# VHH binders against q8c9a2: the designs that were tried, part 17

Target 1, 239 residues: q8c9a2
Amino acid sequence: PPEETLSLWKGEQARLKARVVDRDTEAWQRDPSFSGLQKVGGVDVSFVKGDSVRACASLVVLSYPELKVVYEDSRMVGLKAPYVSGFLAFREVPFLVELVQRLQEKEPDLMPQVVLVDGNGVLHQRGFGVACHLGVLTELPCIGVAKKLLQVDGLENNALHKEKIVLLQAGGDTFPLIGSSGTVLGMALRSHDHSTKPLYVSVGHRISLEVAVRLTHHCCRFRIPEPIRQADIRSREYI
Key: E = the ipSAE of ESMFold2; O = the ipSAE of OpenDDE; V2 = 0.75 times the mean of E and O plus 0.25 times the DockQ between their complexes.

## First folded at step 7 (VHH; framework vhh_ozoralizumab_d1)

Design H4 (at its last look DockQ between E and O 0.02; V2 from the best seeds 0.00; counts 0 for: pae O 9.9 > 2, unsure alone 64.7 < 65, placed apart)
Fold by ESMFold2, look of step 7:
Structure H4 (fold): chain B 239 residues (1-239), chain A 125 residues (1-125)
Amino acid sequence: as target 1 above (239 residues)
Amino acid sequence: EVQLVESGGGLVQPGGSLRLSCAASGFTFSSYAMYWVRQAPGKGLEWVSEISSSGSTIYYPDSVKGRFTISRDNAKNTLYLQMNSLRPEDTAVYYCARDLTKYGTWGSDYWFDPRGQGTLVTVSS
């Protein structure tokens, strides 16, 4: 992308990052059983194979704790901005915000109280991944759930990391992802008893890491939390 | 239509102070969060502060926290940046901008909306 565009993206990323809230802000978040949580959202952007431009963006809302889909919206979109590592959200987030706006217009009573995002939150090159971006722009609590370790701030998918994964015994087991500075960037989560690959959970917005990890685990019927899985299914059906 | 006019820049010694002003017209100033960005010679834009529409919420990056103070006077449609303990790395053209991140209006073309020429701050011994 042109150097001027990257300059603007860096500036906006820093500005929006200052708005991130990495603590619990909702009453249901402070309840041990998540009493008061009724609606959990999931979002996905799935690309046409071999095509960096054509994609499907999806938003689903599931009932909680039943994890049944109560709302879905999928749209084919054309991504205008080029992919740049560390700036992925600038390609995708406008369409995700639009999906949230469409939900507000169509079915405002189905607005989710938290959104699980396929991607990172604060576990990111500049501490501001797609889950942070979506959360700040919509003011919804957001959780980043990544399938692969983003190797930043001294985090590496090395032998030590793989040994810590082996030590996860049961669904719900975790270990912290600690950067070079001693900062906890996220948690590795064994999401299911029979899953051999962990998830990497990080704060997006308006949620603590502890609550983000616990809710993510509670949303997992399979390795991937149901809100994200259902969004991915809908996106894949369109492409 | 929309007009933002930055002023108050100049040449100062390291450790000195300056107060920047941003005069706004052509829109309802009190309805928008406002922010400052700067651009050093040959470098990209750097965000340096933000203030909510009411003035009650303020943000700074670590690079200026404790040295810069953003404020606003909604009756005078004016945004301010008090810069203390200035360093050579603060040398830049400073711009004010409106926050345009609203539900459903956000896009790449609205992320940064500078309207003025900016005001040059030079910190040199």
Scores: ipSAE 0.311, ipTM 0.716, lowest interface PAE 4.1, mean pLDDT 88
Fold by OpenDDE, look of step 7:
Structure H4 (fold): chain B 239 residues (1-239), chain A 125 residues (1-125)
Amino acid sequence: as target 1 above (239 residues)
Amino acid sequence: EVQLVESGGGLVQPGGSLRLSCAASGFTFSSYAMYWVRQAPGKGLEWVSEISSSGSTIYYPDSVKGRFTISRDNAKNTLYLQMNSLRPEDTAVYYCARDLTKYGTWGSDYWFDPRGQGTLVTVSS
């Protein structure tokens, strides 16, 4: 994309970033057992193999804590924006917002109270990843859950990082992702006893990092939290 | 200016009941979720209940679930908390709040909200 476009996107991210709330705002977040949490959402975008334009965007809502799918919406979409690292939101988020809006219109009682997003929140080049973007636009609490470390602010998937990963021995184990700036940008989480590859959890919107990590862990039957896993499965079924 | 005025507190024996009220003014009451919070002596602020703007969605922590009932009358700009089966551990100053927020990252957090002066509930034999 032209530099002009990137500049505009950076500006937009900066504008929206100012609206990010990186603290708990919901009552259920204040309860150790998350009492009051009944519905968790997951979103994903799957691409047609060999096609960078056609994709399936999916929103799923699961009951909590049973983690049973109670709502599903998958739709084929034509992506308009190219993939550019650090600007994933401009490619995917408009379609995800539409799915959330559709849910609000169709089944408002099934709206999720929090959405887990395959991607990063504040763990981002500009502190405003896809989970932040979705959260701010929908005003829903959002958690960024990435499968790989985004190397920003001095964070590297180097030998030291790998050593830390090895120290994660059980599901629920974590270590903080601290950038060179000294800011805690997220947490590496071993999501399951049988998974040695950590997840990288970061705040999207209207949730603290502590709650984000705890909830993400509680949503994991496998390495990938169930809301995201189900969204991924269902989106792939369409392509 | 947002104003919240709690009332209804008092001394009650264990197993007893109280009904708290919160009179709200200075904002469109019907547009906001409302909260009850409490602070026990020597303890921090604790969330007690939440009710959505319309009253259709209600949340409780396990500590009060089944005993407390939050409700609201939007026409009267009033929030209520019916407390039944009260226990000594329910002793606290109770506040109604509009914006209850727990701010914090890993290892640190704090609470803030617009709330009233509170009403004292003492549960004792």
Scores: ipSAE 0.006, ipTM 0.288, lowest interface PAE 9.9, mean pLDDT 90
ESMFold2 (binder alone), look of step 7: mean pLDDT 78; pTM 0.783

Design H5 (at its last look DockQ between E and O 0.01; V2 from the best seeds 0.00; counts 0 for: pae E 15.6 > 2, unsure alone 63.8 < 65, placed apart)
Fold by OpenDDE, look of step 7:
Structure H5 (fold): chain B 239 residues (1-239), chain A 125 residues (1-125)
Amino acid sequence: as target 1 above (239 residues)
Amino acid sequence: EVQLVESGGGLVQPGGSLRLSCAASGFTFSSYAMYWVRQAPGKGLEWVSEISSSGDTIYYPDSVKGRFTISRDNAKNTLYLQMNSLRPEDTAVYYCARDFTSSGPWGKDYWFDPRGQGTLVTVSS
């Protein structure tokens, strides 16, 4: 994309970033068992192999704590923005926002109280990843859950990082992702006893990192949290 | 102007009970969740209880769960805290608050504002 476009996108991210709330705002977040939480959402975008334009965007809502799908919406979409590292939100988020809006219109009682997003929140080049972007635009609490470490602010998937991963022995084990700036940007989480590859959890919007990590772990029957896993499965079925 | 006035504090022996009240004015009480918080000598503010605007959702920390009961009367613009099985570690100034936020990387920083002047609860033999 043209430099002018990137400049505009950076400006937009900066503008929206000012609206990010990185603290708990919901009553259920203060309960150790999340007893007030009844619905959790997951979103994902799957791409057609060999096709950079056609994709399937999915939103699923699951009951909590049973983690049963109570709502699903998948649609084929034509991507308008190219993939550029650090600007994934401009490629995917408009379609995800539309899915949330559709849910609000069709089944407002099934709106999720929090959404898990396949991607990063504040763990981002400019501190405003896809989970932040979606959260701010929808005003929903959002959690960024990434499968790979985004190497920003001095974070690297180097030998030291790998040593820390080895120290994660059980599901629920974590270590903080601290940038060179000294800021905690997220947490590496071993999501399951049978998975040695950690997830990388970061705040999207209207949630603390502690609650984000705890909830993500509670949503994992496998390595990938169930809301995201279900969204991924369903989106791929259309491709 | 938002006003919150706590009352009902006093000296009580361990195992005893107290009932606190908070009179609210200056805002639509029935539209807001309400909170009890406390501050022990030399310590920071601690969240004690939360109740939704309608009263249908209630939360407690483990430190008081099973012993304290929050309730409200929206018709009287009053918040209550029934405290049973009181312990010396419950000694604190107790405040009612309208707004609550938690921030920081672990959500360990609490803000409760506005709140009242507080009422002192002393648990001692």
Scores: ipSAE 0.010, ipTM 0.266, lowest interface PAE 10.3, mean pLDDT 92
Fold by ESMFold2, look of step 7:
Structure H5 (fold): chain B 239 residues (1-239), chain A 125 residues (1-125)
Amino acid sequence: as target 1 above (239 residues)
Amino acid sequence: EVQLVESGGGLVQPGGSLRLSCAASGFTFSSYAMYWVRQAPGKGLEWVSEISSSGDTIYYPDSVKGRFTISRDNAKNTLYLQMNSLRPEDTAVYYCARDFTSSGPWGKDYWFDPRGQGTLVTVSS
């Protein structure tokens, strides 16, 4: 029955969530200038307009700090019968994992040392967003970068939130996204001097929030970090 | 309220044909992509076809391609599935469903919303 299937999925989600590491695990992460970081990845899933099943999933790898694309892979996917609530990532993330596996087969020397994911990490209704899911399954450091505030754990896109956004004056300026318990779930980031809409950065896996925010900022030539922007461009070219 | 009512199922021999209908009400039918999905005994839901709101774009999985034809009549608020060359493995309860809805691929769960009781198709000699 569907209820038994949901119970199994909830158990698997909890098992995977327990594997999330929300601290720095790599030497380059501890260096103020990210010495040793050479390759950053970006992923995207873009949908055909008016079609909730057909999508293109893309993985790009960029050189760092040059932010030049050195690898790209895009494929059309079918997002079969997503279920009622909270389990869509189980259907989508395997395709992103497959793209990472294809990279390992084709160009192992181009494996990214960190992946920026269009979506949330721990800033999520179940504390386990797509960036966490991808990170745990690939064991790559992952950063969630969302374009809109997910309103969970007492976070609201209200007048007070908008006042805090106005106070972000320069690229690199941030304020913390503090949940009801006092836990910092992520950071709002003004990603570029001319970007008035912030990004919402959260930990995915094997990275601290501080490093995730700094790297995201360093990857922005525009509002959207270049790895994610380049992945999105490739996905849209396919559809 | 949104209502979807499936009909046209029944018992048919292998190689036979059936035409399923889905009567829609409670929403602007012509604004939504529509789906047929099926559930075989003891199994999960499987997509069998999708048609865009205009009817111009149609998709099938390999398991039914060339045998099933989805269509819609937006003037009658009705979705159809013509099933030809039926096989025992097509035995299932068939449901119609509305478009999936998301504000973005990473910010919400995707879902489809079957609302009817479905119509049983049994393919057996």
Scores: ipSAE 0.000, ipTM 0.129, lowest interface PAE 15.6, mean pLDDT 82
ESMFold2 (binder alone), look of step 7: mean pLDDT 77; pTM 0.775

Design H6 (at its last look DockQ between E and O 0.02; V2 from the best seeds 0.00; counts 0 for: pae O 13.4 > 2, placed apart)
Fold by ESMFold2, look of step 7:
Structure H6 (fold): chain B 239 residues (1-239), chain A 124 residues (1-124)
Amino acid sequence: as target 1 above (239 residues)
Amino acid sequence: EVQLVESGGGLVQPGGSLRLSCAASGFTFSSYAMYWVRQAPGKGLEWVSEISSSGSTIYYPDSVKGRFTISRDNAKNTLYLQMNSLRPEDTAVYYCARDLTKYGTWGDYWFDPRGQGTLVTVSS
């Protein structure tokens, strides 16, 4: 897009980033066993291969700790905003917000108390990834869970990084993702005993990093947390 | 038709103060959060403040926090920005904008509509 559009998007990211709450705001977050947590959401947007316009957006809600799907909503959507690296949320988040709004209208008692988002939170070029974006717009606690390391602020997927991954021995093991600034941007998490590829967990909104990592791990039956996995399955059915 | 008219800019020395106004029309002003952005010569847009529709929640970036104060008068459909302890780097054209995230969809994350802006020059 034109330089004016990118300038506007950078400004919007900065504005919405100011609304991010990078700390625990819910009582269940302070409990070691997450007492009071009953519903965990997952979202996904999957694009039709070779089609820059059509995608499927999905929202699922799972019971916690059982991790059973209690709500699902998947919709084919038409994208209007152009693709720009570092600004993917402008293409996707509106549809995710719409899914949350539909849940509020149809089955408000099933509203999740936290949403796991396939993508980054504060671990982002401008500290405002898709999980932050969704969290601010919905005012739901959100966690970013990425499958690959975003190489920002001095973070590199180099030999040293790969050595630290090898040192993760069991499900639940982590190491911090510390940027050049000295800020902890997220955690690498070995989510399952049999997974050699870690996840990269970062804060989205209204949650601490420590709680985000612990909940993400507790949601994993496989490498990918169950809420995100179930959303992905449903999105892939439509593309 | 939504209209936003910025005013109150001018020339000021470092350390000085200015108060900007934004007159709003064509929409229910009290229903929207409002914000200010600025554009320095040759640079991109920078967000500088936001206030909720009721006025109860206010945000600033670190670059202006403690120096700028946003406010609104919903009876007069007017948004304000009090700028104190001005610095040369505050030199910019200032625009007000309506936050559409509460009422909007995909396209409403963009800064639109906007007025002509008001120029603030801090002596260098």
Scores: ipSAE 0.284, ipTM 0.693, lowest interface PAE 4.5, mean pLDDT 88
Fold by OpenDDE, look of step 7:
Structure H6 (fold): chain B 239 residues (1-239), chain A 124 residues (1-124)
Amino acid sequence: as target 1 above (239 residues)
Amino acid sequence: EVQLVESGGGLVQPGGSLRLSCAASGFTFSSYAMYWVRQAPGKGLEWVSEISSSGSTIYYPDSVKGRFTISRDNAKNTLYLQMNSLRPEDTAVYYCARDLTKYGTWGDYWFDPRGQGTLVTVSS
């Protein structure tokens, strides 16, 4: 993309970033069992193999704590914005927002109270990843859950990082992702006893890192939290 | 203008009890969750209790759970905190607040608005 476009996108991210709330805002978040939480959402975008334009965007809503799908919506979409690292939101978020809006119109009672996003929140080059972007635009609490470490602010998937991963012995174990700036950007989470590859959890919007990590863990039957896993499965069925 | 006025603080011996009150005005009290927070000398603000607008949902941190009881009378626009089995570590200025959010991972809270507070001193 033209440099001008990137500049515009950076500006937009900066503008929206100012609206990010990185603290708990919901009553259920303060309950150790998350009492009051009844619906959790997951979103994902799956690409057609060999096609960088055609994709399927999906939103699923699951009951909590049963983690049963109570709502699903998958749509084929044509991506207009190219993929650029750090600007994933401009490719995917408009379609995800649309899905949320559709849900609000069709079944408002099934709106999720929190959305898990396949991607990063504040763990981002500019502190405003896809989970932040979605959260701010929808005003929903959002959690960024990434499968790979985004190397920002001095964070590296180096030997030291790998050593830390090895120290994660059980599901629920974590270590903080601290950038060179000294800022905690997220948490590495071993999501399951049978998975040695951690998830990388970061705040998207209207949720603390502590609650984000705890909820993410509680949503994991496998390595990938169920809301995201289900969104992924369903989106891939269309491609 | 939103006004919150705390009262009921004082000196009490360990194991004793106090009941705090918060008189609210300037907003529709029954439409808002309410909170008690406290600040001990030299320490930051600590969340003490939360009650939903209807009173149906209540939360406590472990530090006060089982000892403190939050309640409200929406007809009187009043919030209460019954404190039993008081400990020296409960010594603090206690505030009622309308809006409270937990910031970050540990120990930081945003609150707005709150009253002038009432001092609770637990000492032998």
Scores: ipSAE 0.000, ipTM 0.259, lowest interface PAE 13.4, mean pLDDT 91
ESMFold2 (binder alone), look of step 7: mean pLDDT 79; pTM 0.795

## First folded at step 9 (VHH; framework vhh_ozoralizumab_d1)

Design J1 (at its last look DockQ between E and O 0.01; V2 from the best seeds 0.00; counts 0 for: pae E 12.0 > 2, unsure alone 63.3 < 65, placed apart)
Fold by ESMFold2, look of step 9:
Structure J1 (fold): chain B 239 residues (1-239), chain A 125 residues (1-125)
Amino acid sequence: as target 1 above (239 residues)
Amino acid sequence: EVQLVESGGGLVQPGGSLRLSCAASGFTFSSYAMYWVRQAPGKGLEWVSEISSSGDTIKYPDSVKGRFTISRDNAKNTLYLQMNSLRPEDTAVYYCARDSVLSGTWGSDYWFDPRGQGTLVTVSS
């Protein structure tokens, strides 16, 4: 990719990263039962099979605690920005921001109070994953929920990691993902009593890690939290 | 009941060495990954080292890497921490802990559960 583009993205990433808020900012987040939480969003970007350019971006909003879809928007998009390791969100996030803007225009009363993002938040090579990126640009609380461990800061899917997964016996069980820097980057979560593969939850924006993990668990009827699952279904059908 | 008894702490000059031990009982020691953590006066908990149940996989934070060595003897139910090139900032109460699972709501020191009194390491001239 052109040197000017990479330099611009590095500067932009650093500036946006400074805006991340990794603590609870909303009253519902401080309530043990999430009283006041009524709407949870989910987003997905799914690529056409074998195609790194054409994708479908989807936004859904679900009622909480019922987890029923009350809004959906899916659009085919073309990813024109070059792929650069560590900057993947720059390709996707503009389209997700557009979906949030369209929701504001079409159904402002359905704006979600938090968005679950298929991908990482602060658990990222530069501490600024797609969930952070979306959160800062929309100022919505965002949670990163990844299906596989991103191996950064000494985190490895090795024998030690696998034996920690074995200790997760019930839905809601977690262990911290501690990097070699000593930083807690996220939590491994057993999202369902009968799910053998954990999720990897990290802060995106305007939420604590504890709340992010607990809400993610509460949104799981299956291994994948319902907001993300519903967004993914719609993206796949649209493709 | 789970018991972890730390020993080997003491007063040492900068650049010195100490070896800490942790005697484990009340659980199957060889089935658990183990940690060393420390707490300086008035500070929160700091992860110091981690070792897999077999001893084959070991992790250190950057602050102690190259100076500290964790090991275990599963036949003796004992965890060790060899501390070399000690610095004044290593002054703390050192605890051993086993892997645990967090569920529900947790507080700000949410990832470890010490069972013993710890052992005080003081690095001072």
Scores: ipSAE 0.261, ipTM 0.685, lowest interface PAE 3.6, mean pLDDT 87
Fold by OpenDDE, look of step 9:
Structure J1 (fold): chain B 239 residues (1-239), chain A 125 residues (1-125)
Amino acid sequence: as target 1 above (239 residues)
Amino acid sequence: EVQLVESGGGLVQPGGSLRLSCAASGFTFSSYAMYWVRQAPGKGLEWVSEISSSGDTIKYPDSVKGRFTISRDNAKNTLYLQMNSLRPEDTAVYYCARDSVLSGTWGSDYWFDPRGQGTLVTVSS
């Protein structure tokens, strides 16, 4: 995209970033067992092989703590923005917002109380990843869950990082991702006892990092949290 | 039992230098990344420097980059921190810490365990 477009996007991210809430806002978040949490959401966008325009966006809602799908919506979408690192939200988030809006209209009682997003929250080049973007626009608590480390603010998948990964021995084990700025940007999480590759959890919106990590872990039957995993499965099956 | 013993702290004038040492025992020192953290009066723990097990990879926060140098001698089970161009804001208790992960417990208070008892560095005119 033109440099002018990127500049506009940066401005938009900065504008929306000011609205990010990085603390708990819901009563269930303060409960050690997350009492009161009944529905968790997951979103994903799957791409058609060889097609950079056509994709399937999916929203799933699961019961908690049973993690059973109680709502699903998958739609083919035509992507309007190209993929640019750091600007994924402009490519995907409008469609995800539409899915959330559809749910609100059709089945308001099935609205998730929190959404797990395949991507990053504040762990981002400009501190405003896809999970933040979705959270701010929907006003839903959102968690960023990335499968790979985004190397920002001095964070690198270097020897130090790899050594820390090796120290993760059990599901629930974590270490903080501290940038050169001194800011904690997220947590590396071993999501399951049988998974050695960590997830990278960061705050999206209206949730603390602690609760984000704990909930993410509790949503994992496998390496990938179930809300995201189900959204991914369904989006891929749809295309 | 993991033991970390810091030394080398003291009073120094602004612009001065100090070299901290940390003697490690109770674990295979060469197998772990090590780092320095500090706690200023009335403030929380702050990450100061980190070095890989082999010493080949090093990182600093912006606050000390260019002024502090972390190093290690695996044969001596010792970690070092050379501090140059010290500033009053560098005043703190400095701790040597071993690389670790949080297991079952969450909180910033646990991020830098295990660590020693610390050595006080005071930068003042």
Scores: ipSAE 0.797, ipTM 0.911, lowest interface PAE 0.7, mean pLDDT 95
ESMFold2 (binder alone), look of step 9: mean pLDDT 77; pTM 0.775
ESMFold2, look of step 10: ipSAE 0.000; ipTM 0.151
ESMFold2 (binder alone), look of step 10: mean pLDDT 77; pTM 0.777
OpenDDE, look of step 10: ipSAE 0.740; ipTM 0.886

Design J2 (at its last look DockQ between E and O 0.84; V2 from the best seeds 0.00; counts 0 for: pae E 6.4 > 2, unsure alone 63.5 < 65)
Fold by ESMFold2, look of step 9:
Structure J2 (fold): chain B 239 residues (1-239), chain A 125 residues (1-125)
Amino acid sequence: as target 1 above (239 residues)
Amino acid sequence: EVQLVESGGGLVQPGGSLRLSCAASGFTFSSYAMYWVRQAPGKGLEWVSEISSSGDTIKYPDSVKGRFTISRDNAKNTLYLQMNSLRPEDTAVYYCARDTIYSGTWGSDYWFDPRGQGTLVTVSS
C-alpha cells in the first residue's frame, strides 16, 4: 500500500483507539441476569475461496435469551484496500458499518444492544482490533470473539498455553490472557462442555471483560456463539 | 489436598541474590504449569514468572526478565526461583501458585491461587 495510505491508517487507528470504552455503560450489563437485554447482534465477513477481493458481509440480530434470528442482511462486497498486517479492520469495517446503517434505516426497532464480532478487540498489535473499530464507529457495545490466539504482547500458542487449555474442563471455564506487562488482554473461554478448542474473548467497546465473557458463553449452543455462527452461515451461503 | 510451601526468603543487600523454593504436595506436580507471584507491602499480587509442566517453556514480565530464573524439579515436586541483581523494588512476600480455572466471580484477585504462607524477601541498604 502507498506510504501515505499507511500513515493515514496509523493516525486514524490511534485517534479511534482513544475513544474505546472498556467498561460497562448499559444498565443491562450491570444486572446479574442481564435483565433488559433483548437483542444481540453478530457480524461476519467471509471471503470467496481463492479470491482475496470478493467477500460477503453479514449482520444478524438474535433475540436474547432465545437466540432466534430476527433480522439478517447479507451483501456481496469488493474489498478495495490491500491487506496489511495489523490493519485488517480497515478492509472490513466500512461494510459492517454500512450494514448497521441499513438496519437503522429499515428496522430501527431491531437494533442490537451489543454485537459479537468474529475477531479481536483490544487483544491486538495496537490494542484496536475489528471489534473496537466497529464499536467506536457505531457506538454499539462490541465483543471480540476470536477462534485462534493472536500471538502479540508475549502471548504464544506454545506448550504452556496448550497446558492451560487442557485444564479447561467444563463449558464456562476460562483463563486470563496476560500480556508481557501483566495486563489482562482477554480470556480464553471453553464455550461448551464438548468443545476442546477455546475461544479468545476481548473487549471491543462499551463493555467490561467480565460481561463480555459471560455473555459470549451464554450465547453458545456450539463452540461458536450463535450470533457469529448465524452470520457466518449466511455469509458462506453467498460465497 | 493441595499444599504449597514457600521458603528461602530473607534480608539481602541491593545487587544480591536469593533462591526461593516451593515444595508441592497433594497433586500430580508434573502435570501443572506453575507460577511465582509476589505481594509488596500494602499492594496486590503481581505476576513474577511462569513455567510449563515440563520446565521447557518459561515466561517473565519485563520487570524481572534477565534477573530472575524459574525452574522446577518434577522428581522432587519442587519449584524454584533464582533471584539475581535484587533491587529494593523486589521487596515482597513471594508465593508459588498452580494454574486455576475461573468459573465464578471474576477479577484480578482470582487470576492466581497462592495457597501457602509465602516467603518474605527484603532488599534494603
Scores: ipSAE 0.106, ipTM 0.578, lowest interface PAE 6.4, mean pLDDT 86
Fold by OpenDDE, look of step 9:
Structure J2 (fold): chain B 239 residues (1-239), chain A 125 residues (1-125)
Amino acid sequence: as target 1 above (239 residues)
Amino acid sequence: EVQLVESGGGLVQPGGSLRLSCAASGFTFSSYAMYWVRQAPGKGLEWVSEISSSGDTIKYPDSVKGRFTISRDNAKNTLYLQMNSLRPEDTAVYYCARDTIYSGTWGSDYWFDPRGQGTLVTVSS
């Protein structure tokens, strides 16, 4: 994309970033068992192999703690923005917002109380990843869950990082991701006893890092939390 | 039992230098990344430096980069921190900490645990 476009996007990210709330805002978040949490959402976008334009965006809502799908919506979409590292939100978030809006219109009682997003929150080049972007635009609590480490603010998937991963022994084990700035940007999480590859959890919006990590872990029957896993499964069925 | 014992702290003038040491015991030192952290009066714990188990990878926060040097001697189970160009804002209790994986609930106050009792570094004219 043109440099002018990138500049605009950076400006937009900066503008929206000011609206990010990185603390708990919901009553259920303060409860150790998340009492009051009844619905958790997951979103994902799947791409057609070899096609950079056609994709399927999916939103699923699951009951909590049972993690049963109670709502699903998948749509084929034509992507308008190219993929650019650090600007994934401009490619995907508009479609995800539309899905959330559709849910609000069709089944408002099934709105999720929190959304797990395949991507990063504040763990981002400019501190405003896709989970933040979605959260701010929808005003829903959002959690960023990434499958790979985004190497920002001095974070690297180097030998030091790898040896920390090895020290993760059980599901629920974590270590902090501390940037060169001194800021904790997220947590590496071993999501399951049988998974050695950690997830990288970061705050999206209206949730603390602690609750984000705990909830993410509680949503994992496998390596990938169920809301995201189901969204991924659904989206891939269309391509 | 994991033991970490820091030493080398003291009073130094701005621009001065100190070298801290940490004697480790009770665990396989060479298997763990090690950290230096510090706590200034009235402030929380601040990450100061990190070194991989082998010593091949080193990290610093921007606040100390270029001034501090972390190193280790695995044969001696000792961690070091060379501090140069010290500033008043470097005044703190400095702790040696072992790499730790957290299970379950965690808070910022428990990060970099286990760590020693610390050694006081005072930078003042």
Scores: ipSAE 0.666, ipTM 0.857, lowest interface PAE 0.9, mean pLDDT 94
ESMFold2 (binder alone), look of step 9: mean pLDDT 77; pTM 0.775

